VHH binders against Spectrin beta chain, non-erythrocytic 5 (SPTBN5). Designs and how they scored, part 14

Target 1, 109 residues: Spectrin beta chain, non-erythrocytic 5 (SPTBN5), of Homo sapiens (Human) (q9nrc6r3533to3641)
Amino acid sequence: TPTMEGSLEFKQHLLPGGRQPSSSSWDSCRGNLQGSSLSLFLDERMAAEKVASIALLDLTGARCERLRGRHGRKHTFSLRLTSGAEILFAAPSEEQAESWWRALGSTAA
Key: E = the ipSAE of ESMFold2; O = the ipSAE of OpenDDE; V2 = 0.75 times the mean of E and O plus 0.25 times the DockQ between their complexes.

## First folded at step 11 (VHH; framework vhh_8h5u_2)

Design W1 (from U2 with V54T; at its last look DockQ between E and O 0.41; V2 from the best seeds 0.00; counts 0 for: pae O 2.3 > 2)
Fold by OpenDDE, look of step 11:
Structure W1 (fold): chain B 109 residues (1-109), chain A 122 residues (1-122)
Amino acid sequence: as target 1 above (109 residues)
Amino acid sequence: EVQVVESGGGLVQPGGSLRLSCAASGFSLSTSGMSVGWYRQAPGNQHERVAIITSGGYTNYPDSVKGRFTISRDNAKNTGYLQMNSLKSEDTAVYYCATRGDTSFHAIWDYWGQGTQVTVSS
């Protein structure tokens, strides 16, 4: 099972059921992929201590797509959960975005 | 009806302080885990998260405001706060409060306020 950890920005795109949020923004976080779960933390320290995650995303049945130059950020990929919720992510580099996309894709499959 | 309303903005001189309030109605911040985020948007800029507090009371700030801004909450008043000290001209922006009614994803917000203007100028 793939593992991945690193800095990310994330943005809510769709709420569960495919609803549009009233507003959203790009926010920084630390992502930690373990098995079929992606945990988001406020910072690296909290991620390292595995405390106070701001999100725990079940990737079962999820779809991950690589995005090119969309939504005001470079190095972007999207994660759509079975709930219909969709979260956009931006990595610090093209290489990291590719790594995340592949890791999440393999886990969700 | 759910509503989030910011207040406390205004005009201050550099080095001054302001305390913003985020009053929630139609739901309890306690039941939502008291997940509150403060954002700001200056003209021509994107929204920037300046503070967040999770249900567990954990906080986070970007380097731009760390040490100057403090986010807090009051369950009894169903209100979130942003204490802003040592204000700078670059802090000038519309400040927005965001809240989540679901504790499972703290930083994905259900409700946003209308914003309150903060102007730092001599």
Scores: ipSAE 0.298, ipTM 0.662, lowest interface PAE 2.3, mean pLDDT 88
Fold by ESMFold2, look of step 11:
Structure W1 (fold): chain B 109 residues (1-109), chain A 122 residues (1-122)
Amino acid sequence: as target 1 above (109 residues)
Amino acid sequence: EVQVVESGGGLVQPGGSLRLSCAASGFSLSTSGMSVGWYRQAPGNQHERVAIITSGGYTNYPDSVKGRFTISRDNAKNTGYLQMNSLKSEDTAVYYCATRGDTSFHAIWDYWGQGTQVTVSS
């Protein structure tokens, strides 16, 4: 029953409190949006079994913005959490980036 | 409040080993434990991930280090480790540790250290 699920690349741009990370790079994951929660899994098996997520993010109050190909990737959007953390995502296509953006915007309230 | 400190870097010969430590203080874990990530940057290159261990203990490595590097942690000490074996000159970089508490729902990584230099040279 996930609202949205699919392959993403991600990069943590800001830490909680708006702090900068010491290292920042793009990684791959499987994203799973369910209710107001976004889970990121390292691979498909972990996602299917719902084990070993690298993050479980609370989207309540979060903001989502399309970035239109910034940060060295196409099909990008950002997610700013109420903590002040900001994660950048890249989807495999513009269609999927828009689907993620709409789903995240509907969930983050 | 929270502090993350890497240690264990240094100069080592090709084929040698090093163990990096990532000590976290100022946050508590539940029963699942701290997530730890190790990243590196060589001069002139982009940053890259070299290891992750999740709160549940699952690990992931890129092909460039798989079979040579092992990530682990000691939950009682809030400390992560990166055992680096069969080191190559390509492994020369600054290594950064990232941490996430198992009750964190507000970031992928919560805290980072300042980095430790690893140099692989004869």
Scores: ipSAE 0.646, ipTM 0.812, lowest interface PAE 1.4, mean pLDDT 85
ESMFold2 (binder alone), look of step 11: mean pLDDT 80; pTM 0.800

Design W2 (from U2 with D102S; at its last look DockQ between E and O 0.56; V2 from the best seeds 0.67)
Fold by ESMFold2, look of step 11:
Order: C-alpha cells, then structure tokens, then sequence
Structure W2 (fold): chain B 109 residues (1-109), chain A 122 residues (1-122)
C-alpha cells in the first residue's frame, strides 16, 4: 500500500544542475509515493505493472512547496530535488494538492 | 561531457517516412539501456510527448501517433530512434530528444538535444 497515490499532472521545469529543458509542457500521470520514492506512470497499464514507471524519484533531501495556481494550473506544488531538478505537479483538487504536499513534505526531510 | 544530438529531420511529402536519431554520449549503459523520449512543438502549439521508451523497454505513445511512430534504441551505439511512417501535415514540428540514464533517480529527464525540424508538405 503506498503512502499516497493518485492522478497528477506534471511538468519538469528544471533539469539537474538547474538547466533548462528544450521542451516543457504539462502531461498526465499517476503518482505513487512509497517510502522516499515517488513513481510516475503515464497510463493505467504502466501503473498496474508498477515496474515500468517513466520516473522513479528519490526524494531524500527534496523540498516540496505549494505554488497556488502558478504556471497555468490550479492546485499546484513543486518538488525541488537535491540534483537541482524541479518538477511541478497539479492535483485534481486543492484538497488533494494539500494531501500530496503533506505526504511529500514528511518524506522529503 | 554529456551530449545529446538529434538528426534525421527534413522535408518529406505526406505519406512519407523519416527516421530520427538521438545520439547520447557520457551515459552509463545497462542491459536495459537508457530511457529516451521524443517530444515535438508545432508552430503555435504547446510541446507534446510523442514517444517514450523506458530503461526496461516499455514504450508509450499518444493516440495521435500510435501505429505510425515507433521508438527504439541501440544500446551498443548509445542511440535512440524514432521511425515516423505515414506522415501527415500536422506532424510538422521541431522534434526534441530527451534522455535519462538507467540509474538516474533525480529527474524525469537528465539531458535534451536542441531539436531537429520535420516538415511534411507537398
């Protein structure tokens, strides 16, 4: 059972080292938080298999912040990883964004 | 130095084919290979995902290209490919390659190329 899971939109805002990506736009996924690891799956088959995620992110030392509707979406939060990479997320509701923020904040310490 | 370079873009008639290459250097390879993603931006549009192959070989395509585009990789050459068949005018865009090492847990994508133009017109 994951600590937190659900539908999210995501966008990688910064690459490791704070570099700019050549392409950046919102995409959909299912997020799955277990321990200090966040898995992102692009579709239900990928999520059901749980071994073929597009990304498996180590949240150790990460920072999670609420963005409150910036970047063209509502219900947003960011993850800044120790690599300098930054991923933005949008949840389906403010309640879910708060739940993600709390779960990620307790894990990212 | 880590470097990602796209090639293979060009002009093609509707119904034609092109094969894009994404050459990466400085990555460590595993038996599963690197993850590769192809994205595109047409004039006046947002960027969109076109194809992804993850380290374990799973692929994902949006409905707009499913059945026409095929992503692959050659681990020996540290290179990803996008085979684009049955091209339509709406496939005209700059195509960007993204890569992630098989042991990277600190980003969705680590490196991007600068893009290659694909133009589909008579």
Amino acid sequence: as target 1 above (109 residues)
Amino acid sequence: EVQVVESGGGLVQPGGSLRLSCAASGFSLSTSGMSVGWYRQAPGNQHERVAIIVSGGYTNYPDSVKGRFTISRDNAKNTGYLQMNSLKSEDTAVYYCATRGSTSFHAIWDYWGQGTQVTVSS
Scores: ipSAE 0.741, ipTM 0.863, lowest interface PAE 0.9, mean pLDDT 85
Fold by OpenDDE, look of step 11:
Structure W2 (fold): chain B 109 residues (1-109), chain A 122 residues (1-122)
Amino acid sequence: as target 1 above (109 residues)
Amino acid sequence: EVQVVESGGGLVQPGGSLRLSCAASGFSLSTSGMSVGWYRQAPGNQHERVAIIVSGGYTNYPDSVKGRFTISRDNAKNTGYLQMNSLKSEDTAVYYCATRGSTSFHAIWDYWGQGTQVTVSS
């Protein structure tokens, strides 16, 4: 199973059920991919200690797509969960975005 | 019906203090992940997270407000707070509160308030 960890920005695009959030923001986080679970933490320390995750995303049945030049960030990709929720992500580089996309794609399948 | 209402905003001089409140109803913060976030948006800018408190009481602040802003919550009152000290003109913005109503962790925030204006000016 794929594993990956790194800095990301994320933005809620759709809430569970496919609902539009009343507001959203690009926020910084530390992503930790373990098997079919993507955990988002506030920072690297909390990620390392695996405490107080701000999100725990089940990737089972999820779909991950690369986004290019959209949503006000570079190096973006989207993750749509079976719940209908969709989260946008931005990586620090194109290479990292590609790596995340491939890793998430493989574990979601 | 879920409601999130900010209060405590206003006009203050540089160096002054304000305490914002975020009152949530229709759900309980104590059973909704114990998470509260404060965001601000100045004219022409995008939303900026200025404080967050998550389960376990862990907090995070950007460098722009670290040491000046303090986020807290009162589970009994179902209310989040943002204590803002040593305010600067660049802190002028509409401040929004975000809360989590789901325990599924498929969303960071489920509900947002309408915002409260904070103006720092001499």
Scores: ipSAE 0.669, ipTM 0.863, lowest interface PAE 1.0, mean pLDDT 91
ESMFold2 (binder alone), look of step 11: mean pLDDT 78; pTM 0.790

Design W3 (from U2 with T99R; at its last look DockQ between E and O 0.53; V2 from the best seeds 0.00; counts 0 for: unsure alone 62.4 < 65)
Fold by ESMFold2, look of step 11:
Structure W3 (fold): chain B 109 residues (1-109), chain A 122 residues (1-122)
Amino acid sequence: as target 1 above (109 residues)
Amino acid sequence: EVQVVESGGGLVQPGGSLRLSCAASGFSLSTSGMSVGWYRQAPGNQHERVAIIVSGGYTNYPDSVKGRFTISRDNAKNTGYLQMNSLKSEDTAVYYCARRGDTSFHAIWDYWGQGTQVTVSS
């Protein structure tokens, strides 16, 4: 069960059921992967204290894909959750995007 | 069905105040409290986060509104609030409310309102 954490940008592209959000924009977070759960924290203090994540995502059955083309960011990948929600992520480098993709893919499988 | 409705927008002069409300119905509320997000879009600009409160009560604001805006919630009424003080023309935007319960593990936000217009103009 892998453990990984690091800086990410994120954007919720679809809501559960494939519905459209009223607002969609890139934001910054620190991601923390533990087992099949991905926690997103908006700032360093939330992450360091592991308090009050803005999201705790269950990756069971999720699909993770490396993205081609640009959504206004490089080094991107997506998570499609079983709910139909879809979240786009951008890592600081291609190396980190690959690391995240591998870690998330093995967890989602 | 789930409904999220913003209210309290309007026209105000610079330096004035407004209080936005975000009422929700049709989903279960956790005992730790609701998570509420406020976002805005000004004409010609990208959307931006202006305030978040998570289930445990932790809040987050960008520097552009810190000290002027305060997010709060009334868990018993399933309603979130955004108190906006010392308003500037740059705060003119449509304000959107986002909602999520503590037990949602399958999204960042589950539900959104349709927005309420705030206009700060002399």
Scores: ipSAE 0.731, ipTM 0.854, lowest interface PAE 0.9, mean pLDDT 85
Fold by OpenDDE, look of step 11:
Structure W3 (fold): chain B 109 residues (1-109), chain A 122 residues (1-122)
Amino acid sequence: as target 1 above (109 residues)
Amino acid sequence: EVQVVESGGGLVQPGGSLRLSCAASGFSLSTSGMSVGWYRQAPGNQHERVAIIVSGGYTNYPDSVKGRFTISRDNAKNTGYLQMNSLKSEDTAVYYCARRGDTSFHAIWDYWGQGTQVTVSS
């Protein structure tokens, strides 16, 4: 069972059902991967304390894809949930993006 | 029908203050997992989150506005607020309120307002 934590930016790309959102923005967060769940927190402290998560993403049946520079960020990957919702993520480095992609891919598979 | 409406924008001199309001309808801000965020977009720039308040009242601000901006919410009035103090010319932008709910194992900013113009100029 993979685990990972680190700083990320995230952006809503598709709503459930594959609908386009009216607006979206790259937001900073702290990601925490535990099993088949990815939790997003405002910062490292809140992530460590496991309080007030911004989101809890169920990765069951999800797919993760490296985007490599698309959507205005350099180290990006996308997470598409079974609901059809798709969230874009950006890592601080190529190495971290690769690590997240592998971890999330392993969990979703 | 869900709706988010911003108000309170306007013209203000540098060093001045404004208080933006975000009136929500069709849903309750007191709903568990509900977050409210304020974003801004200046001409030629991308959207920037300037404040967020999540369930439980925890807040977050970027360094650009930290100490000057304060986000809050009044669940009874189903309204979010952004108090902006010590305004600078670089704060000039259209400010948007966004709602994010986490009810189905995904987080999305699914409702944005029309925006309110904030202009800081001498």
Scores: ipSAE 0.575, ipTM 0.819, lowest interface PAE 1.1, mean pLDDT 90
ESMFold2 (binder alone), look of step 11: mean pLDDT 78; pTM 0.797

Design W4 (from U2 with T99K D102S; at its last look DockQ between E and O 0.60; V2 from the best seeds 0.00; counts 0 for: unsure alone 59.2 < 65)
Fold by ESMFold2, look of step 11:
Structure W4 (fold): chain B 109 residues (1-109), chain A 122 residues (1-122)
Amino acid sequence: as target 1 above (109 residues)
Amino acid sequence: EVQVVESGGGLVQPGGSLRLSCAASGFSLSTSGMSVGWYRQAPGNQHERVAIIVSGGYTNYPDSVKGRFTISRDNAKNTGYLQMNSLKSEDTAVYYCAKRGSTSFHAIWDYWGQGTQVTVSS
């Protein structure tokens, strides 16, 4: 619910329709949550200027889950979009992962 | 059926050049907004992104390829390109292309190719 911004790593786990990507790696970005829209920027400078986003995601109806000990990263959570796409995120700390989970989740704290 | 296909891989000497293409068929991306990413995987290594061009036209490269690789796109042809110059043996890998349409709000990457082999050896 609240605005959230910070450094993240992300990994596209599933494509729309639940299809498997041919390649998937943890990539760095700067995330910015405004309402139900999540923007992923190449770096902090582009996030500050609000240009050159990697993606702009509509989170309406999305599911956000905390993950533990999966996919080779700590401090992880997932977003399942209504399209069937699933994106994994890793935050720099458990506290930040919790903050992202609360901000992205479909449930009020 | 929508399909993304990489081409242009092959065997090349160290110091040589290759140009990879990433063509899409069965759909058209916006002429002003296609995003393209190139990823690679060498045997025994993790996948890594080696180039990205976002819908606004900005590009980014890791230090390992910066100054040697150039990503570009032709939105009218739904085709992305990776120009690889000054190739080194460490660039040997399968290269994968990913594409995202400018009006996509439902994924980071919408489509992936199946990969093209690049081998850099004497």
Scores: ipSAE 0.690, ipTM 0.824, lowest interface PAE 1.2, mean pLDDT 84
Fold by OpenDDE, look of step 11:
Structure W4 (fold): chain B 109 residues (1-109), chain A 122 residues (1-122)
Amino acid sequence: as target 1 above (109 residues)
Amino acid sequence: EVQVVESGGGLVQPGGSLRLSCAASGFSLSTSGMSVGWYRQAPGNQHERVAIIVSGGYTNYPDSVKGRFTISRDNAKNTGYLQMNSLKSEDTAVYYCAKRGSTSFHAIWDYWGQGTQVTVSS
């Protein structure tokens, strides 16, 4: 099972059920992929201590897609959960975005 | 009906202080009081998260406001707060509060307020 950790920006695109949020923003976080779970933390320290996660995303049945220059950020990919929720992510580089996309894709499959 | 309402904004001089409040109603206190986020948007700019507090009381601030802004919450009142000190003209923006309406981690925020204007000017 793939593991990955790194800095990301994330933006809520759809709520569970496919509902549109009233608002959303690009926020910074530390992503930690373990098995079929992606955890988002406020910073590297909290990620390392595995405390106070912002979100814990179950990747079972999820779909991950690379986005090219959409939504005001470069190096972007989207994660659609079975719940209907969709979260957009932006990596610091194209290489990292590709790595995340592949890692998440393999886990979700 | 769930509502999130910001208050406390206004006009202040540089170096001044404001305390914003974020009151929520229509959903459980036990689920809605644990996480609060404050965002701001200045004209022509994107939304910027200026403070967040999550379960356990852990907080995070961007460098632009560290040492000047303090986020807190009162779970009993289901209210979030943003204490803003040493305000600068660049802090001028509409400030928004975001809250989580459940213990689910499928979404970061469930509800946003309408925003409150903060203007820092001489």
Scores: ipSAE 0.489, ipTM 0.787, lowest interface PAE 1.4, mean pLDDT 90
ESMFold2 (binder alone), look of step 11: mean pLDDT 75; pTM 0.757

Design W5 (from U2 with H106R; at its last look DockQ between E and O 0.81; V2 from the best seeds 0.00; counts 0 for: unsure alone 62.4 < 65)
Fold by OpenDDE, look of step 11:
Structure W5 (fold): chain B 109 residues (1-109), chain A 122 residues (1-122)
Amino acid sequence: as target 1 above (109 residues)
Amino acid sequence: EVQVVESGGGLVQPGGSLRLSCAASGFSLSTSGMSVGWYRQAPGNQHERVAIIVSGGYTNYPDSVKGRFTISRDNAKNTGYLQMNSLKSEDTAVYYCATRGDTSFRAIWDYWGQGTQVTVSS
């Protein structure tokens, strides 16, 4: 089971049920992939202590796709959950984006 | 039926204060406390998260509002708040509240308010 941790920006694109949110922005976080769960934390310290996550996303049945320069950020990928929610992510580099995409893809599969 | 209702917006002079409320109903919140995010969009600008409070009461603010804005929650009332002090003209925007139910595995946010207008002008 893959594990990964690193800095990311995230933006919720769709709410559960495929609804559009009233607002959405790119925000910074620390992502932590453990098994079929992706946890987003406010910062590295909180991620290390595993406290007060912004979100705990169940990746079961999820789809992860690479995005190529869309939505105002480089090095992006999208995560579509079974709930219908879709979250966009941006990594600091193309290499990291690829790593996240592969890790999340293998977990969700 | 799930509802998220924002209130407290309005017109205020520079240097003034406003307190926004975000009342959620129709769903259960986590026993660890209500998670709330406040966002805003000013004319011609992108959306911006101005405050977030997560489980355990941990908060985060962008530099643009640090020291002026304070996010809080009343779990008993299922209500989030945004205290905005020392308001500036650049704080003029539509402010939106986001929250999520007890089953936070489905998304970052589940529900949004309709937005409330905040206008800072002399």
Scores: ipSAE 0.743, ipTM 0.896, lowest interface PAE 0.7, mean pLDDT 92
Fold by ESMFold2, look of step 11:
Structure W5 (fold): chain B 109 residues (1-109), chain A 122 residues (1-122)
Amino acid sequence: as target 1 above (109 residues)
Amino acid sequence: EVQVVESGGGLVQPGGSLRLSCAASGFSLSTSGMSVGWYRQAPGNQHERVAIIVSGGYTNYPDSVKGRFTISRDNAKNTGYLQMNSLKSEDTAVYYCATRGDTSFRAIWDYWGQGTQVTVSS
């Protein structure tokens, strides 16, 4: 069972090494936090079956920060991986953003 | 140094076809593991996911292109493709390719190309 799961929007802000992507925009997914790994699924069925994720992110040593609605969305937080990649997330509500932030912060320790 | 280069863009009439290529170079990847994503941006619009293919061959398309566009890859050449059929004026955009290796837990996408222009006009 996941530590946390739910609907998110996401946007990759930085690539590994802090490089800039050529294309960056918000997209929708279901996030699934299990252990120190965060999976992102574009398809509800694949999320339920835990197969074919678009991303499986290692959270070891990651940093998580609340963003107070920057980048054209409300209820946002960022996840900076040890690779230097940075992914922005937006939750459907402030309460869910807070829950994600707390869960990710505990996992990234 | 890793490079990703798109090619195959151009001017085409409505109803026509184009095939875009996304060649990755400067690194060695497992032939079974490269993931490829195609995104586009029309002037005045946000960037939009157009197609993805991930490990295991799972593909995903938004409704706006489903049935008209097909993503594929040649893992031996580290090259992805986007076959675009039945093109419409609303498909006019710069198309960008993104790639990720099969053992990457570091990011959603690792490398991006610089884009190729597709223009659908009479």
Scores: ipSAE 0.732, ipTM 0.858, lowest interface PAE 0.9, mean pLDDT 85
ESMFold2 (binder alone), look of step 11: mean pLDDT 79; pTM 0.793
ESMFold2, look of step 12: ipSAE 0.677; ipTM 0.837
ESMFold2 (binder alone), look of step 12: mean pLDDT 78; pTM 0.790
OpenDDE, look of step 12: ipSAE 0.731; ipTM 0.891

Design W6 (from U2 with S35G; at its last look DockQ between E and O 0.57; V2 from the best seeds 0.00; counts 0 for: unsure alone 62.4 < 65)
Fold by ESMFold2, look of step 11:
Structure W6 (fold): chain B 109 residues (1-109), chain A 122 residues (1-122)
Amino acid sequence: as target 1 above (109 residues)
Amino acid sequence: EVQVVESGGGLVQPGGSLRLSCAASGFSLSTSGMGVGWYRQAPGNQHERVAIIVSGGYTNYPDSVKGRFTISRDNAKNTGYLQMNSLKSEDTAVYYCATRGDTSFHAIWDYWGQGTQVTVSS
């Protein structure tokens, strides 16, 4: 039973150590937050079967910030991991972005 | 040290094929989640993802390349591949390989190659 789940777009802004990626673009996924772990899946079918995870992210010590429409998308927030990596997310609505932000903020400790 | 090295780019006529390679060293490509992805940028255009491969062999492609490009990986060689068939002038771009380490829980991508040029021209 996840704390939060739903459709997201994502874009990795920084690599571990704060390094710049050679390329980046917005992609689609299905996010699933459970405990201190955020799982990203290719789509809704893969998420329902819990297979083909794009990533399993450890949120311990992570920081989540609302970006309020920066980086060319509306309803955005960022997730800065302890590695220095930064991933940008966009939700389908402001209400969903707020829900993600609250859920992620309560998980990062 | 960690290295990600792309190869296989070049000049090809429309309708031709190329196979790109992405060799990783100094870490193991992830076998649980995304391990390899391919992105491209044409001059003056936005970057775009053209392929990803995740655990279980699942792949994802945008419509612009679906049916023409195939991503794969050889875990024994710690190498990813992009087979590009039926190439069009619109596929001309620098192609970048993205990789993720096997035990990475702190990023989506960890290391990138330098890019390899693909030019599709008569």
Scores: ipSAE 0.730, ipTM 0.851, lowest interface PAE 0.9, mean pLDDT 87
Fold by OpenDDE, look of step 11:
Order: sequence, then C-alpha cells, then structure tokens
Structure W6 (fold): chain B 109 residues (1-109), chain A 122 residues (1-122)
Amino acid sequence: as target 1 above (109 residues)
Amino acid sequence: EVQVVESGGGLVQPGGSLRLSCAASGFSLSTSGMGVGWYRQAPGNQHERVAIIVSGGYTNYPDSVKGRFTISRDNAKNTGYLQMNSLKSEDTAVYYCATRGDTSFHAIWDYWGQGTQVTVSS
C-alpha cells in the first residue's frame, strides 16, 4: 500500500452530499497517507505524534484529479470522496503534486 | 437550525485589545471533531486563518498573530473566543468563525458566521 507524507495546503470545495460550503479558505497542513486513509494534521509535530488530526479521509472509492491553473493555487489536485465531499489540495511543487496524485489515485482505486 | 454568530468586533487604536465571540446554536461544539477556527479577510485579500483549536485543546497560529492572539472555547456556553492583544493596523479585517458540526472528518468546516468587522486605526 502506498505511503506518503508532506506539507500541503487544503481547501473545502464541496461538503458531504455535494453541498456548497458557505465559505472556504486555503489552509496549511501536514498530510499523511497510509493505505486507504489520508490524515491531515496542523503541523509536522502533531503528524509525527498522530494526535488531534483535523481530518481523516477514507479514500475507498474516492477520485483524485490533477488540477492545473485553477482555484488560485499552483500544483493542485482534488480529492472527491464517496460522501460527495471534495477537498482541494496544493503541493509545494509540481513534482510533489504529481506524486500525491499518483499515490492517492492508486490507493483510491 | 444551525447558526454561528460572531460578535465583539469594533474600532480600536493600535496596541489595543478586542475579544471576539463565536456563539454556536443547533449543535454542540464539544462534540465537533475539529473544533473552532477564526479567519479574517481584508479588502482585496484572501481569507487567512488566524487561529484554530482542535480536539484535545491543541491550538495553532500563524506567525503574523502568534503571541498576540489566543483562541479558546467554553463548552458550557457553546462559544468560541478569540482574544486579540497588541492589535496593529494590519489586523484590520472582517473576522469569521468557522465550526465543525459533525464528526465525519469529511469536511473541514461545516458552518461559517457572517463575520464581524475589526478596525485598528489611530
């Protein structure tokens, strides 16, 4: 199973059920991909200690797509969960975005 | 019906203090998985997270407000707070409270308030 960890920005695009959020923002986080689960933490320390995750995303049945030049960030990709929720992510580089996209794509399938 | 309402904004001089409140109704903050976040938006800028408190009472602040702002919550009052000290003109913005209404962890924030204006000017 794929594993990956790194810094990301994330933004809520759709709420569960495919609903539009009243507002949203790009926020920084530490992403930790373990098997079919993507955990988001506030920082590297909390990620390392595996405490107080701000999100635990089940990737089963999820879809991951690369986004190019959209949503006000470079190096972006989207993750749509079976719940209908969709979260946008931005990586620090194009290479990292590609790596995340491939890793998430493989585990979501 | 779920509602999130900010209050406590206003006009203050540089170096002054304000305490913002975020009153939630229709759900309990104590049962929310993520917690409470405060955001601000100045004219022409994007939303900026200025404080967040998550499960276990862990907090996080950007360098721009660290040491000056303090986020807290009162579960009995179902209210989140943002204590802002040593305010600067660059802190001028509309401040928004964001909350999580479920524990699914499939949404970062479910509810946002309408915002409260904070103006720092001499």
Scores: ipSAE 0.602, ipTM 0.833, lowest interface PAE 1.1, mean pLDDT 90
ESMFold2 (binder alone), look of step 11: mean pLDDT 77; pTM 0.774

